# VH-VL binders against Exodeoxyribonuclease I (sbcB): the designs that were tried, part 2

Target 1, 149 residues: Exodeoxyribonuclease I (sbcB), of Buchnera aphidicola subsp. Schizaphis graminum (q8k923r203to351)
Amino acid sequence: PKLFDFFFKYRKKNELCRLIDIEKFTPIIYVSSYFGALRQNMSCILPLSWDLHNKNILISIDLFKDIDKLIVFCKTVSISNISIKDLFDLGIVLVYLNRCPILAPIKVIRKEDTNRLNFKKYFYYKKINLVKKNYFLIDLVKNVLLKKN
Key: E = the ipSAE of ESMFold2; O = the ipSAE of OpenDDE; V2 = 0.75 times the mean of E and O plus 0.25 times the DockQ between their complexes.

## First folded at step 1 (VH-VL)

Design be8 (framework fv_bepranemab)
Fold by ESMFold2-Fast, scan of step 1:
Structure be8 (fold): chain C 149 residues (1-149), chain A 119 residues (1-119), chain B 112 residues (1-112)
Amino acid sequence: as target 1 above (149 residues)
Amino acid sequence: EVQLQESGPGLVKPSETLSLTCTVSGGSISSWYIAWIRQPPGKGLEWMGTIHDSGSTNYNTAVQSRVTISVDTSKNQFSLKLSSVTAADTAVYYCARDFEYGDYAFDYWGQGTMVTVSS
Amino acid sequence: DIVMTQTPLSLSVTPGQPASISCRSSQSLLHSDGYTYLEWYLQKPGQSPQLLIYDVSNRFSGVPDRFSGSGSGTDFTLKISRVEAEDVGVYYCMQSIYEPYTFGQGTKLEIK
């Protein structure tokens, strides 16, 4: 399955909100494999059908460093000039995230799923320089805590 | 290499329906957005609408009541139908790719097909 | 609808000289995502439009560095530092922040 097809199926303008039922979202396992490939530079984990020439990558940053809580800031990266190796070198990951201003309460990431898939190993909890790599920080989920119910 | 090519009738009578096809070669249209853009002779560009491979559409309100865009993924084709045409619909019609996850730009265009509306 | 206004409508330039084209939008093109949805396209005689610049100032793949874009909010400029014969055509600015997407009326660049 194409990761971008599952997480970023929305109109480009004026359709910023889509809530995902994580309990039924099969791509969570696929996302974990992708995080593993990015972090460990294991290209064989990435499916050939992925189009990494797309210019928008949405990144979630956990400001609390707590797997039960997540204040999410979306970061958009132009990847038209970025290889998989460059993404790994920049320490960025693709994350599923609804571009929705009203996201409370939701169970986007569950502690049980995180323990099973070791998600905390693959998340980067550091702000990345927005200027040097054509990054845009999109504050789409500010002051919203995503946590286990 | 990826190429887009428009095809359809060069002449359509007033009040009839214009039907155009955009054929994609050199790649799969899976997850693409295709836009239809027209240009009357000697004038500027007008966006008509966009479709995703899932069938989801967005139309310019100026033509919304008359326009239908469809996709046939098995043939790598997108189609535009414009009903009740008038002389004002005389134009070169282009199809162009728009990125769902890119910078929202038309990065690849077909060569265009001229449509004349005349009795 | 957002109205895009270009000036001048026509420009004649001696080869090697600079050219400047302005584009003004009736509303700000800055989206809440931090992106400014302004693109520049070139339509050479008898050809389809081709993307030159996106997000105000980013050159599309293969576009020479003599092309540059600048601006913010509602006022944008496309500059060509040294015009060449291959640059002849009609230049269009476009906004893609709100539907319907709208183009400027075009600026024709000719060689003197």
Scores: ipSAE 0.000, ipTM 0.485, lowest interface PAE 17.3, mean pLDDT 63

Design be9 (framework fv_bepranemab)
Fold by ESMFold2-Fast, scan of step 1:
Structure be9 (fold): chain C 149 residues (1-149), chain A 122 residues (1-122), chain B 112 residues (1-112)
Amino acid sequence: as target 1 above (149 residues)
Amino acid sequence: EVQLQESGPGLVKPSETLSLTCTVSGGSISNYYIAWIRQPPGKGLEWMGTIYESGSTNYNTAVQSRVTISVDTSKNQFSLKLSSVTAADTAVYYCARVEDYYDILTGYMDVWGQGTMVTVSS
Amino acid sequence: DIVMTQTPLSLSVTPGQPASISCRSSQSLLYEDGKTYLEWYLQKPGQSPQLLIYEVSNRFSGVPDRFSGSGSGTDFTLKISRVEAEDVGVYYCMQGTHYPLTFGQGTKLEIK
């Protein structure tokens, strides 16, 4: 199954958490092995942080905003032979969904965690559709991954 | 040096939840990534899941809907819970430390517990 | 899931003779960083598995130099140059490149 099909299979009214607006900039790709681990991550919201002072740098973002926009983005993406690394190079951030109420455990993801998960699996998306049809996420990613806005 | 020790019930009834703990000694739990592996009698090894020091988890898709791995740093323990068990879950369960060679969780399982036998029967 | 296939499933070796075990993966184990995360474990009778080789060819600390690993892509080999009685057990290859982590079905080594 495709990524957007995965999100829709596990989406229920009022069970999705809202994304939180963020002022700090610590880019992250929050993907696991395939869509299986993404489903696990849907059970909890993970607040993320960056620690530039540690040798093992955390790559994370605390991002909470309209989850429906992320779902729409995922639905409009066509899958093709593009790696997670390619998506990251394009500034695309993959974010988890949560079935919450709003309360979430306080967790921190390390760069090591993301590297093991992100580069061992590939999602396939057509680059041109991502760039042209998903301006909301592209703009957000530019502000978060590339610089503060 | 560092040692891992599994513990839990030797017998679990069908449909119940299996709960196991892995106790770490000889080292700080906060520096470990821990994997759970099981082995049914007379069969091979099956990876169940890994918990990273951040508390993040990754599970085998075959058991993903039933398995939960957690950490309790105050007790120096990792836990595995497997719900809705059946006879197919009868196995020796191991916890193993994952040593991250490159700081990217591309490690190896260098320290294993002794294993704990779990039988699922009425 | 990546399927790991070992051959042979069992072998008997005269002490002092060499042994060779093959492991094939259904997909390449080459990771994006140029490394291949294939490991070999030995489970002696009644014991927990123990690490022998990591990253295809690196011997783990304390593992005798009679053990060697080789291979690339989808085809890997574990060799024991001179089998000793203490080498009896079941050998497993494991891939760490893709989740879920998967083991081969095992190769049982016995002494004649």
Scores: ipSAE 0.000, ipTM 0.481, lowest interface PAE 19.9, mean pLDDT 64

Design gr10 (framework fv_greziprubart)
Fold by ESMFold2-Fast, scan of step 1:
Structure gr10 (fold): chain C 149 residues (1-149), chain A 121 residues (1-121), chain B 112 residues (1-112)
Amino acid sequence: as target 1 above (149 residues)
Amino acid sequence: EMQLVESGGGLVQPGGSLRLSCAASGFTFSDHYMQWVRQAPGKGPEWVGLIRNKANDYTTQYAASVKGRFTISRDDSKNSVYLQMNSLKTEDTAVYYCAREEWLDSYFDYWGQGVLVTVSS
Amino acid sequence: DIVMTQSPLSLPVTPGEPASISCRSSQSLLYSNGETYIDWYLQKPGQSPQLLIYLGSNRASGVPDRFSGSGSGTDFTLKISRVEAEDVGVYFCMQGYQTPYTFGQGTKLEIK
């Protein structure tokens, strides 16, 4: 049983990573400061209940002055395809590439934080407008009362 | 550079009280969860408790051995965290450390020098 | 509470030789997000504990690459590829999976 869990999680990780397409939707940018703060290993985790075939997801960060590492993007996301309910209901989506950090909208590391009935009161997300198009990055910035957003 | 400096230790009689202070510098103190850890002479470390940041309403958690007797608080304007110890027992004799926790990663990346608390008649 | 058990209690090593310390948890420290909540600390004589390894295998800032952490589930290992004199001290594992956070009893590394 635990062996089957391992194979299942590995399959989901591989499928998420194969959806990264840097040529179709987004410019390539380089960041080094974020890379130093993130794990340098490839890791992608996908909840069982999430179907990526019907969602275009763009995960990006703001530009930094001294950039030396590549950031790649998955897919374009529209505001209508992702909501605060979706972020909390999906749980955790993490995509880390060796030398290229890609951040998920939600990252919760401690078990006690994930089992709260009012989980959304302790987190907020920030939206970052990018270049010409109305693309948004939804990101976990630290625990903050949701009512501040 | 990052520093954590504990103070307020000393000798106290069983049943007495002490208040420990930990002054932080070199980082944005208000962003971090803070930990108290103690170490009895010749023994390994024992977690005492934690206090979260303002965004998490300064909530606290304690080890069962100290719950009801110890209280953790903080003052972000003074970059300080405190441990109020009441109803002290001889078993509370230890070096007390404050430590910084990385919020998303739940590990103690920096520890203070520690202060000795001796509970003896 | 999660119980952490270390082995060996005492570890005499010859300088330049490798060393290995084991830690076992009473329950899995692998969280649903794929992270393993095991950390390693070193306490040198007369000093405060210092972080060596966090979240299973990540080396803390300033820690030499001769230190590495591995393992998953309930069995974890800290390895030193070539022991040096300054590595003397007591090594502790800690679980950060849930409160109360708990430490192993410690492994004292000594030079032969």
Scores: ipSAE 0.000, ipTM 0.501, lowest interface PAE 16.3, mean pLDDT 66

Design gr11 (framework fv_greziprubart)
Fold by ESMFold2-Fast, scan of step 1:
Structure gr11 (fold): chain C 149 residues (1-149), chain A 126 residues (1-126), chain B 112 residues (1-112)
Amino acid sequence: as target 1 above (149 residues)
Amino acid sequence: EMQLVESGGGLVQPGGSLRLSCAASGFTFGDYYMQWVRQAPGKGPEWVGLIYSKAYEGTTQYAASVKGRFTISRDDSKNSVYLQMNSLKTEDTAVYYCARDTYYEDSSGYYAFDYWGQGVLVTVSS
Amino acid sequence: DIVMTQSPLSLPVTPGEPASISCRSSQSLLHSNGYNYIDWYLQKPGQSPQLLIYLGSNRASGVPDRFSGSGSGTDFTLKISRVEAEDVGVYFCMQALDYPYTFGQGTKLEIK
């Protein structure tokens, strides 16, 4: 399934229980193509472009070192007929390790954007253990970024 | 309703310059990559170049045949893309089209030349 | 540059019959993301080109299901299951894998 189709598929009330069980779903990790900022441990705001109206969503992602789960904070506009509250109600977790001074949408499938889409797809379907402390996820994300291609 | 309207064509002598404009309406122009494609009389289309959206700094790419002579720019406040043509040659004679890349509802996204303007004729002749 | 070669160059067809257009690329258009970066366009007489198929096999909005794209790697085919009079024009394949984007030389579809 594609990410946007996945959200709409589970919009029905009777399907929400599948997403509430977070252990059954891969946490969704978004990465910018500007990995220089991430390697320098800088803060980054990741634009998210899964909207049908060509609007960008900016999400600030904080990792809490003493919490065995990840939280996503949205500071921008809702998409079409789906709200950010709907994403939280579906039990979807988005993580971005750091913040960067440059915003880059993931909207375009050009050769230059393939790596970002591959990372997004990889984490969408890759199951990881969120019961561990945030240190584990930070290390996992760093390992994937170092092997980016 | 979506529209792309080219203007600025005409007859120009070899070595001259001409600026084409493409005015967009009916969509959020600044979010799209814009393409320039030309078609010489009796020939197939030839890609000229493109300009990225504002989110990618309006980066440009050009075909080798026009690189160094043509410049693509955009003004998102006017919903317009431009093609500045310098050092024109007889072989630049063609109908010039601007075209839009579109983002589909697929979360992966894909840009294709989904909408083309009507074209504007540029004739380079003595 | 990636060279795109179409065949046949001229394709006379009887209305109601199927038509098939081939396009070959000088290198694979299959990306590591699993997509073939090939698009198909139709230029009707006196009109601008219009998108028919993108990313190998996806029909553009408003394109009848008579049109289908197939193939992978270097060999691609555009098929029209039942040709109609409105289908006359020149068909072009285009690769969008890498710059510069390049078009095939075109296949002119004519009614017999």
Scores: ipSAE 0.000, ipTM 0.487, lowest interface PAE 18.1, mean pLDDT 64

Design gr2 (framework fv_greziprubart; at its last look DockQ between E and O 0.06; V2 from the best seeds 0.00; counts 0 for: pae E 15.7 > 2, placed apart)
Fold by ESMFold2, look of step 2:
Structure gr2 (fold): chain C 149 residues (1-149), chain A 123 residues (1-123), chain B 112 residues (1-112)
Amino acid sequence: as target 1 above (149 residues)
Amino acid sequence: EMQLVESGGGLVQPGGSLRLSCAASGFTFGDYAMQWVRQAPGKGPEWVGLIRSEAYGGTTQYAASVKGRFTISRDDSKNSVYLQMNSLKTEDTAVYYCAREDYYDSSGYLDYWGQGVLVTVSS
Amino acid sequence: DIVMTQSPLSLPVTPGEPASISCRSSQSLLYSNGYNYIDWYLQKPGQSPQLLIYLGSNRASGVPDRFSGSGSGTDFTLKISRVEAEDVGVYFCMQALEYPLTFGQGTKLEIK
């Protein structure tokens, strides 16, 4: 099938980086056991930034999560009291490009596959707009992760 | 203090047309998809259709029973959504509600409904 | 389209006692994010529907603790731990997984 051929084709870091456009807020499909079998090991993620220390780490948001909860948390808890675990629980996910992650552009998911795989594509553009309107989130997450590594 | 106020209902003849309005206040209207749901007398609710925000292309979807006859539009400068109903049939008789879609989790999450307006189609 | 089937259609209750309404879907409503895409509404006489429970088990704002939603997959239950007079009306389940959105036929809860 087209989706499997795409995943096979894009396995090297330099090829995967062509899918990533942080400046254009381009969502991508990420297949990982991190999401669990109940979620079909898949999510739509929004790349936010490269890690400040390790440039193989792509900091992203899991768009299946409630982005408003992440925004409220980051606005109401002082940055010195925010742990990395808090961010992961609220939807921050790390993609390690040196580990051959399975990534695809969201356009590869066809309309019929969206219904069958329970991807509801239009939800993600609304959540992306919330991230754009709350740009402080990107810098905050980068700084919290910097303190860890 | 959130409000959705429908207007434009009434009695019409079969084959006629009617335009419903839904005026919103108390929230950032342009950020939300808006939906129309109707309820015929003595029956459960029936989904009519939706219109997405401009951020999602302003696209519409319709129930099969109304597709081609009904048109949903929005005017974000007036915080309003509209339902243009053409070629009305007696089975279109119902109370029509506009509803706000929750933009967080699901497109079918209707967290706030207006009071509804009655549309009666009879000869 | 996903068919939603409620039971019972009529539910007479004594005030202060529990009530339970079931809803079955023709397809699983469990999405990969772990939520069941089922919502519950109460329509009081002469009023529009009001949201009680969303995404399977979350209470909407202002909804008393006596209301709870449970179930997974295709079988779902709305429970009222202690029925009060203001709880009378018609209860609807709705699937929120895919368009067209579809509703159960309703359960009329009445004081006996």
Scores: ipSAE 0.000, ipTM 0.497, lowest interface PAE 15.7, mean pLDDT 81
Fold by OpenDDE, look of step 2:
Structure gr2 (fold): chain C 149 residues (1-149), chain A 123 residues (1-123), chain B 112 residues (1-112)
Amino acid sequence: as target 1 above (149 residues)
Amino acid sequence: EMQLVESGGGLVQPGGSLRLSCAASGFTFGDYAMQWVRQAPGKGPEWVGLIRSEAYGGTTQYAASVKGRFTISRDDSKNSVYLQMNSLKTEDTAVYYCAREDYYDSSGYLDYWGQGVLVTVSS
Amino acid sequence: DIVMTQSPLSLPVTPGEPASISCRSSQSLLYSNGYNYIDWYLQKPGQSPQLLIYLGSNRASGVPDRFSGSGSGTDFTLKISRVEAEDVGVYFCMQALEYPLTFGQGTKLEIK
């Protein structure tokens, strides 16, 4: 089938990196069983930073998750008491570029499918703006991941 | 409003060359794969080839009938896609359309087409 | 290559009456995700083709609800519940399951 051929041919890390724009806070679609069948095995994620030790790991945030909870948690809990699991539960996602992840621009979501997929673009951008206003999150997440490794 | 405008068509002798252009407007051109489809007089459309977005490598694919003779390229800075046609044959005579490929779950759905440009190959 | 066969090739219709166009594929267009990878296009006189239906039964934006697509596997149908003058043109089915993309011969719908 055409779809399998497409993803099989264009899974190279260098090509996938072209979808990633950390500086502009560009959200992208990530298809993975990680998100479960109830979410159609996909989410809109926001790339935050590259991992400090592994250039193949993209630190992102699942924009389906409650960003306010993440912010409050990070402001009220000592960094020494923050686990990697805590971050994952609160929406942090690691994307491994060397494992041929399925990434796509948000334009792949058609307007007629937005309700079916519960794709709320407007709310995603609100959350992105929230992240921009709380830029400390990026550094904190990086530090937690670094410390716990 | 989304628009695709082809140009560069005309009359050419067999064995000759021609370059078609397609200028896009009204959407983020670089995010989409572009397709070329041709239609001979009185016949159905025939797929010619595609070029994917740079995000997916900007790679191309061609129909067997034009492979080795035709080349598709794009310039995102000019919101344009091109079709270089070499070694033209009389059977290449057709109206050539550029079309935008929409992508969801799978690719190949042509949701917007240009007005078309006539290419006539004749001695 | 997948061969797409349309019928009829010519379809005269009285305004207000229903119309039906058949498209048959040489192999199944049903994918594992449950969708049929077939599109329907309309080319009005003097115009370029325009998308009507995608993935077998999904109506494209701006397409009137009198248009509907149905079928599964190798047999597909485009239906117009009440034909209007503006529906005149050539209708094409297209498979999008694999490359090369292939089209049917076209069905010319005319007003009686």
Scores: ipSAE 0.000, ipTM 0.585, lowest interface PAE 13.5, mean pLDDT 90
Fold by ESMFold2-Fast, scan of step 1:
Structure gr2 (fold): chain C 149 residues (1-149), chain A 123 residues (1-123), chain B 112 residues (1-112)
Amino acid sequence: as target 1 above (149 residues)
Amino acid sequence: EMQLVESGGGLVQPGGSLRLSCAASGFTFGDYAMQWVRQAPGKGPEWVGLIRSEAYGGTTQYAASVKGRFTISRDDSKNSVYLQMNSLKTEDTAVYYCAREDYYDSSGYLDYWGQGVLVTVSS
Amino acid sequence: DIVMTQSPLSLPVTPGEPASISCRSSQSLLYSNGYNYIDWYLQKPGQSPQLLIYLGSNRASGVPDRFSGSGSGTDFTLKISRVEAEDVGVYFCMQALEYPLTFGQGTKLEIK
C-alpha cells in the first residue's frame, strides 16, 4: 500500500517531467546483494546480505557523490510488485550489484541502451547528471520502503 | 608478473608541457581504475587524480591544484594510462607515480604502484 | 579537504622492540557500515610506496602479521609488534573516505 501510494502520487508523467526538467535531478535506488565501498566514484556502502532472490530484501536508496555524467542502470531487475518500466517512467535510476567472490559486476546501461529501453524524453540524449539529487523525493521513497507493510 | 612502468619525465621550463605514460602488464588493465600520485622532494605523497574503467564511464577526477592544467586519459588497447601536464609550475616538481585501484573487495585501495618518474620544472 | 596529521615524525627504534605510529584526521573516517576509511603505506628508501593496511585493519597480501592497524573515528594507530631491519622507511596514513585522497606527512622509522 504505502509503496504503491508513493509511486502513484509521482506517476503523473507531466508533473515528474516538469520536476526533472526544472530541478534536473535523477533519483537513484540500489538493489543489491553486495556489501562494498567502491572507490570508482561511489560513496555508497550497500547493506550486507541484501539480494533480489530473497523475498525479504529491502531496496537501498543512496546517492552517488561524484558520478555526475555516468549512466548506471540495472537491466532485468524485478522489484517486488513494481515493474522496472514503472520505475523508469518515474525517472528513477536503478543500480544493482551482484554478489561475487571474484568480482562485483555492475550492469551499466549507456546512452544507446537508454534509447533501446525507451526511457522517453526525461532521460535526455545527453548524459544524466547523477549529482543533481532530489533528497526530498529519495527520502520519501526511503521512508515508504523502510516501513513494515 | 604484474608491472606498472612510467615514462616521459624530464626537465621543463615553467609554463611548459609534458606527457607522462604508464604501461601496465600482468593484469586485465581495462577492469581497473588508475590513479596518479606525486611526491615532491622531501615531502609526502599528494594525490593528483584518477580515471575510472570504461565500465564506470571512464570518468576523471582531479586535485584542485592541477584541475584545468592536467588531463588524465587511458588507452585500454595499449594497456596504458597517461597524464598530460600543461602550464607547469615550479611547485609541480615531483616524482610521479601511477597506481592501480583494486575494486574487487568492499574497499578501494592503491595496491600496486609504479617505480615513479621524475619531473623537474625549473628555468 | 580532510587533513591527516601523523606523530611522531621521527621514530628511532631498537631492533626487536615494538613501534607505534599515530594518525589523526580532521573529520571522522568512520562510515555508517562500521568501517574506518584509512589506509597505511610504507615507502622504503629509494622505492615506491607499498600498501600495508587497508580499510583500517586489513593487511594487504604478503604483509607480515606483525603489522596491525587499529583505531576509530579520528584517531588511528599502526603498530609493529617486533621491528626488523627491513621495516626501515617512511610510513604514511591516507584517508580514503572522500576525494581528494589525502596523506599524512609521514613518520620516518629508523634503527637505533
Scores: ipSAE 0.000, ipTM 0.511, lowest interface PAE 13.0, mean pLDDT 66
ESMFold2 (binder alone), look of step 2: mean pLDDT 91; pTM 0.933

Design gr3 (framework fv_greziprubart)
Fold by ESMFold2-Fast, scan of step 1:
Structure gr3 (fold): chain C 149 residues (1-149), chain A 121 residues (1-121), chain B 112 residues (1-112)
Amino acid sequence: as target 1 above (149 residues)
Amino acid sequence: EMQLVESGGGLVQPGGSLRLSCAASGFTFSDHYMQWVRQAPGKGPEWVGLTRNEANSYTTQYAASVKGRFTISRDDSKNSVYLQMNSLKTEDTAVYYCTRWEDYFYGMDVWGQGVLVTVSS
Amino acid sequence: DIVMTQSPLSLPVTPGEPASISCRSSQSLLDSNGYTYIDWYLQKPGQSPQLLIYLGSNRASGVPDRFSGSGSGTDFTLKISRVEAEDVGVYFCMQGLETPWTFGQGTKLEIK
């Protein structure tokens, strides 16, 4: 199952959003899925890495098999004390885990790199304005993690 | 800057052995799968094999043409990957490249400069 | 093993003109997940190969937008909309669907 359906189904989207201070975010962001990008015949448990020098935070699926464990992990490593703006300003990707390496990572895109992307391929990109770039994340959180009704 | 630097190439007689080394810098080496790719003169590249990262128990995989003769290993504390080549044949003559694999999203995005291995009498 | 075949083997082009390189696989590279596992690499004279395109049509970091990848099933094309002097080299396609990863024999792009 897709990660977004998982988060919605388990009704834990509000808990995750409280751990990540989305409101402090200013950079441009997009969501992508590693599911379609994985090589078919290779085992792919994502490595655990938060080496900020490499601008990546990847979380291994073998440590987290559901959203409750991810929430505990975020609290344990004090990630809730890290401004999402600080991570995004460093170009860091934050991943949300649902199970056995099916991921929907969130990647920060620098303003100067926006011309590299086909925004029409992704529905939410049509709503992004470089002057109001943080509105994309709010809309994404609303539709994925904080669905209406 | 991300770099891979190979060493250990040279001339070897058929049936001989040779060990190649590849030192990485500028990225978190321990998180990546590492691969060896070779290119015979005038030919396209040929994948030799890979080693996975610690999270995947450093498992290895080889092309049929080298299986049983070549061994890939790594030392994350030294940011290095190795290719031990035994029972060398003339058809193993090639430039050998060390490559980083961004398997989850990218292809082989970082390559070393290559080292020449010549197997001849 | 999946066999990759490129054409032409030699491609002389005039600067500023478009160029097109073909690659054919012995079996479909379209996975059930909807992705096409074809990558493209450029090897400039005296240099190591460098990644240009991954998973069909995605440009690697730093690759100019004049490069594009397309194709379906078994037939793939790398296009350069306006060839420049720095584009000279040998282009290789690669299938990433199953091991062993296999490359085409290469297409040498030369300036006329």
Scores: ipSAE 0.000, ipTM 0.491, lowest interface PAE 15.3, mean pLDDT 66

Design gr4 (framework fv_greziprubart)
Fold by ESMFold2-Fast, scan of step 1:
Structure gr4 (fold): chain C 149 residues (1-149), chain A 123 residues (1-123), chain B 112 residues (1-112)
Amino acid sequence: as target 1 above (149 residues)
Amino acid sequence: EMQLVESGGGLVQPGGSLRLSCAASGFTFSDAWMQWVRQAPGKGPEWVGLIKSETYGGTTQYAASVKGRFTISRDDSKNSVYLQMNSLKTEDTAVYYCTTDLEYDFWSGFDYWGQGVLVTVSS
Amino acid sequence: DIVMTQSPLSLPVTPGEPASISCRSSQSLLHSNGYNYIDWYLQKPGQSPQLLIYLGSNRASGVPDRFSGSGSGTDFTLKISRVEAEDVGVYFCMQALDTPFTFGQGTKLEIK
């Protein structure tokens, strides 16, 4: 069992929710500070979890603390320490979901915003042991979260 | 309650050094970006520099007027940020403030300020 | 560096009357995320600066509804709908679009 599989098993609704797509083909991580991975039915975000093929990743603040388990599941050949700054350096954009996007504004966080915003508030940050090259992180996500069983 | 308490101010001769401290309480200090802002007598505030949280690499940025002379550091185990001032000039005479933004959302401005410490550089 | 210019520099106001302070930036403060990265601060005599408005128009916690911010791009305004004695002090705008963060020269609000 993979960490993200447990999260997705608890979704209960076929509900559509539209989120701002930043740039075509840009890797996106969706983060929520108001919803735990298993405690809330985040139906307004759930449609994105079904379409991870375009590199849209859903991460709750609770799941971020368990990223080390995901690395173990991926069997990565090379592991290095990675921070939120490293994620931005890898070309990954973070999208903060205040609440359900259809009921509340969506906030888009880009690399250039790091001088103006304390992003750690969103993530309950934990050190991530991943290879720091962009394609390795994306491939890690593809191999663990998007593999067909 | 949330507080920022500065210390270490005083009178220094030109060319001297001084270290300011700012102790934080009431919030998760390790998540915060910390900033130094100064205000010369009779003038408006001037941004001195910042230090990011470890999540963002713990990097620093400085105003051109202090670059190469001032160093910002932090000790998350002590909930403190520091400003090491070297090669002080009379133009560095000011009240020095420790500030931060603390919102979970976008930029929230400098919503918390310490009381300030006076640094006087004179011969 | 981005230059911030305020006007007027001195603003005498009769209690109960409205007041308006302008701030101009040397370049646009409108970010691609849709926000204007301008903040307003009040420094009362003998006190540290306190945040009034952030990101152009958002009131900080505890700030009375009398205060409002408006504008976009390079021209911004802070308005006080009804000035009270406790509002005396120096008002500063600040841009937070890029480092170094820079302040306007200040507007001193005085009661007539």
Scores: ipSAE 0.000, ipTM 0.509, lowest interface PAE 14.5, mean pLDDT 67

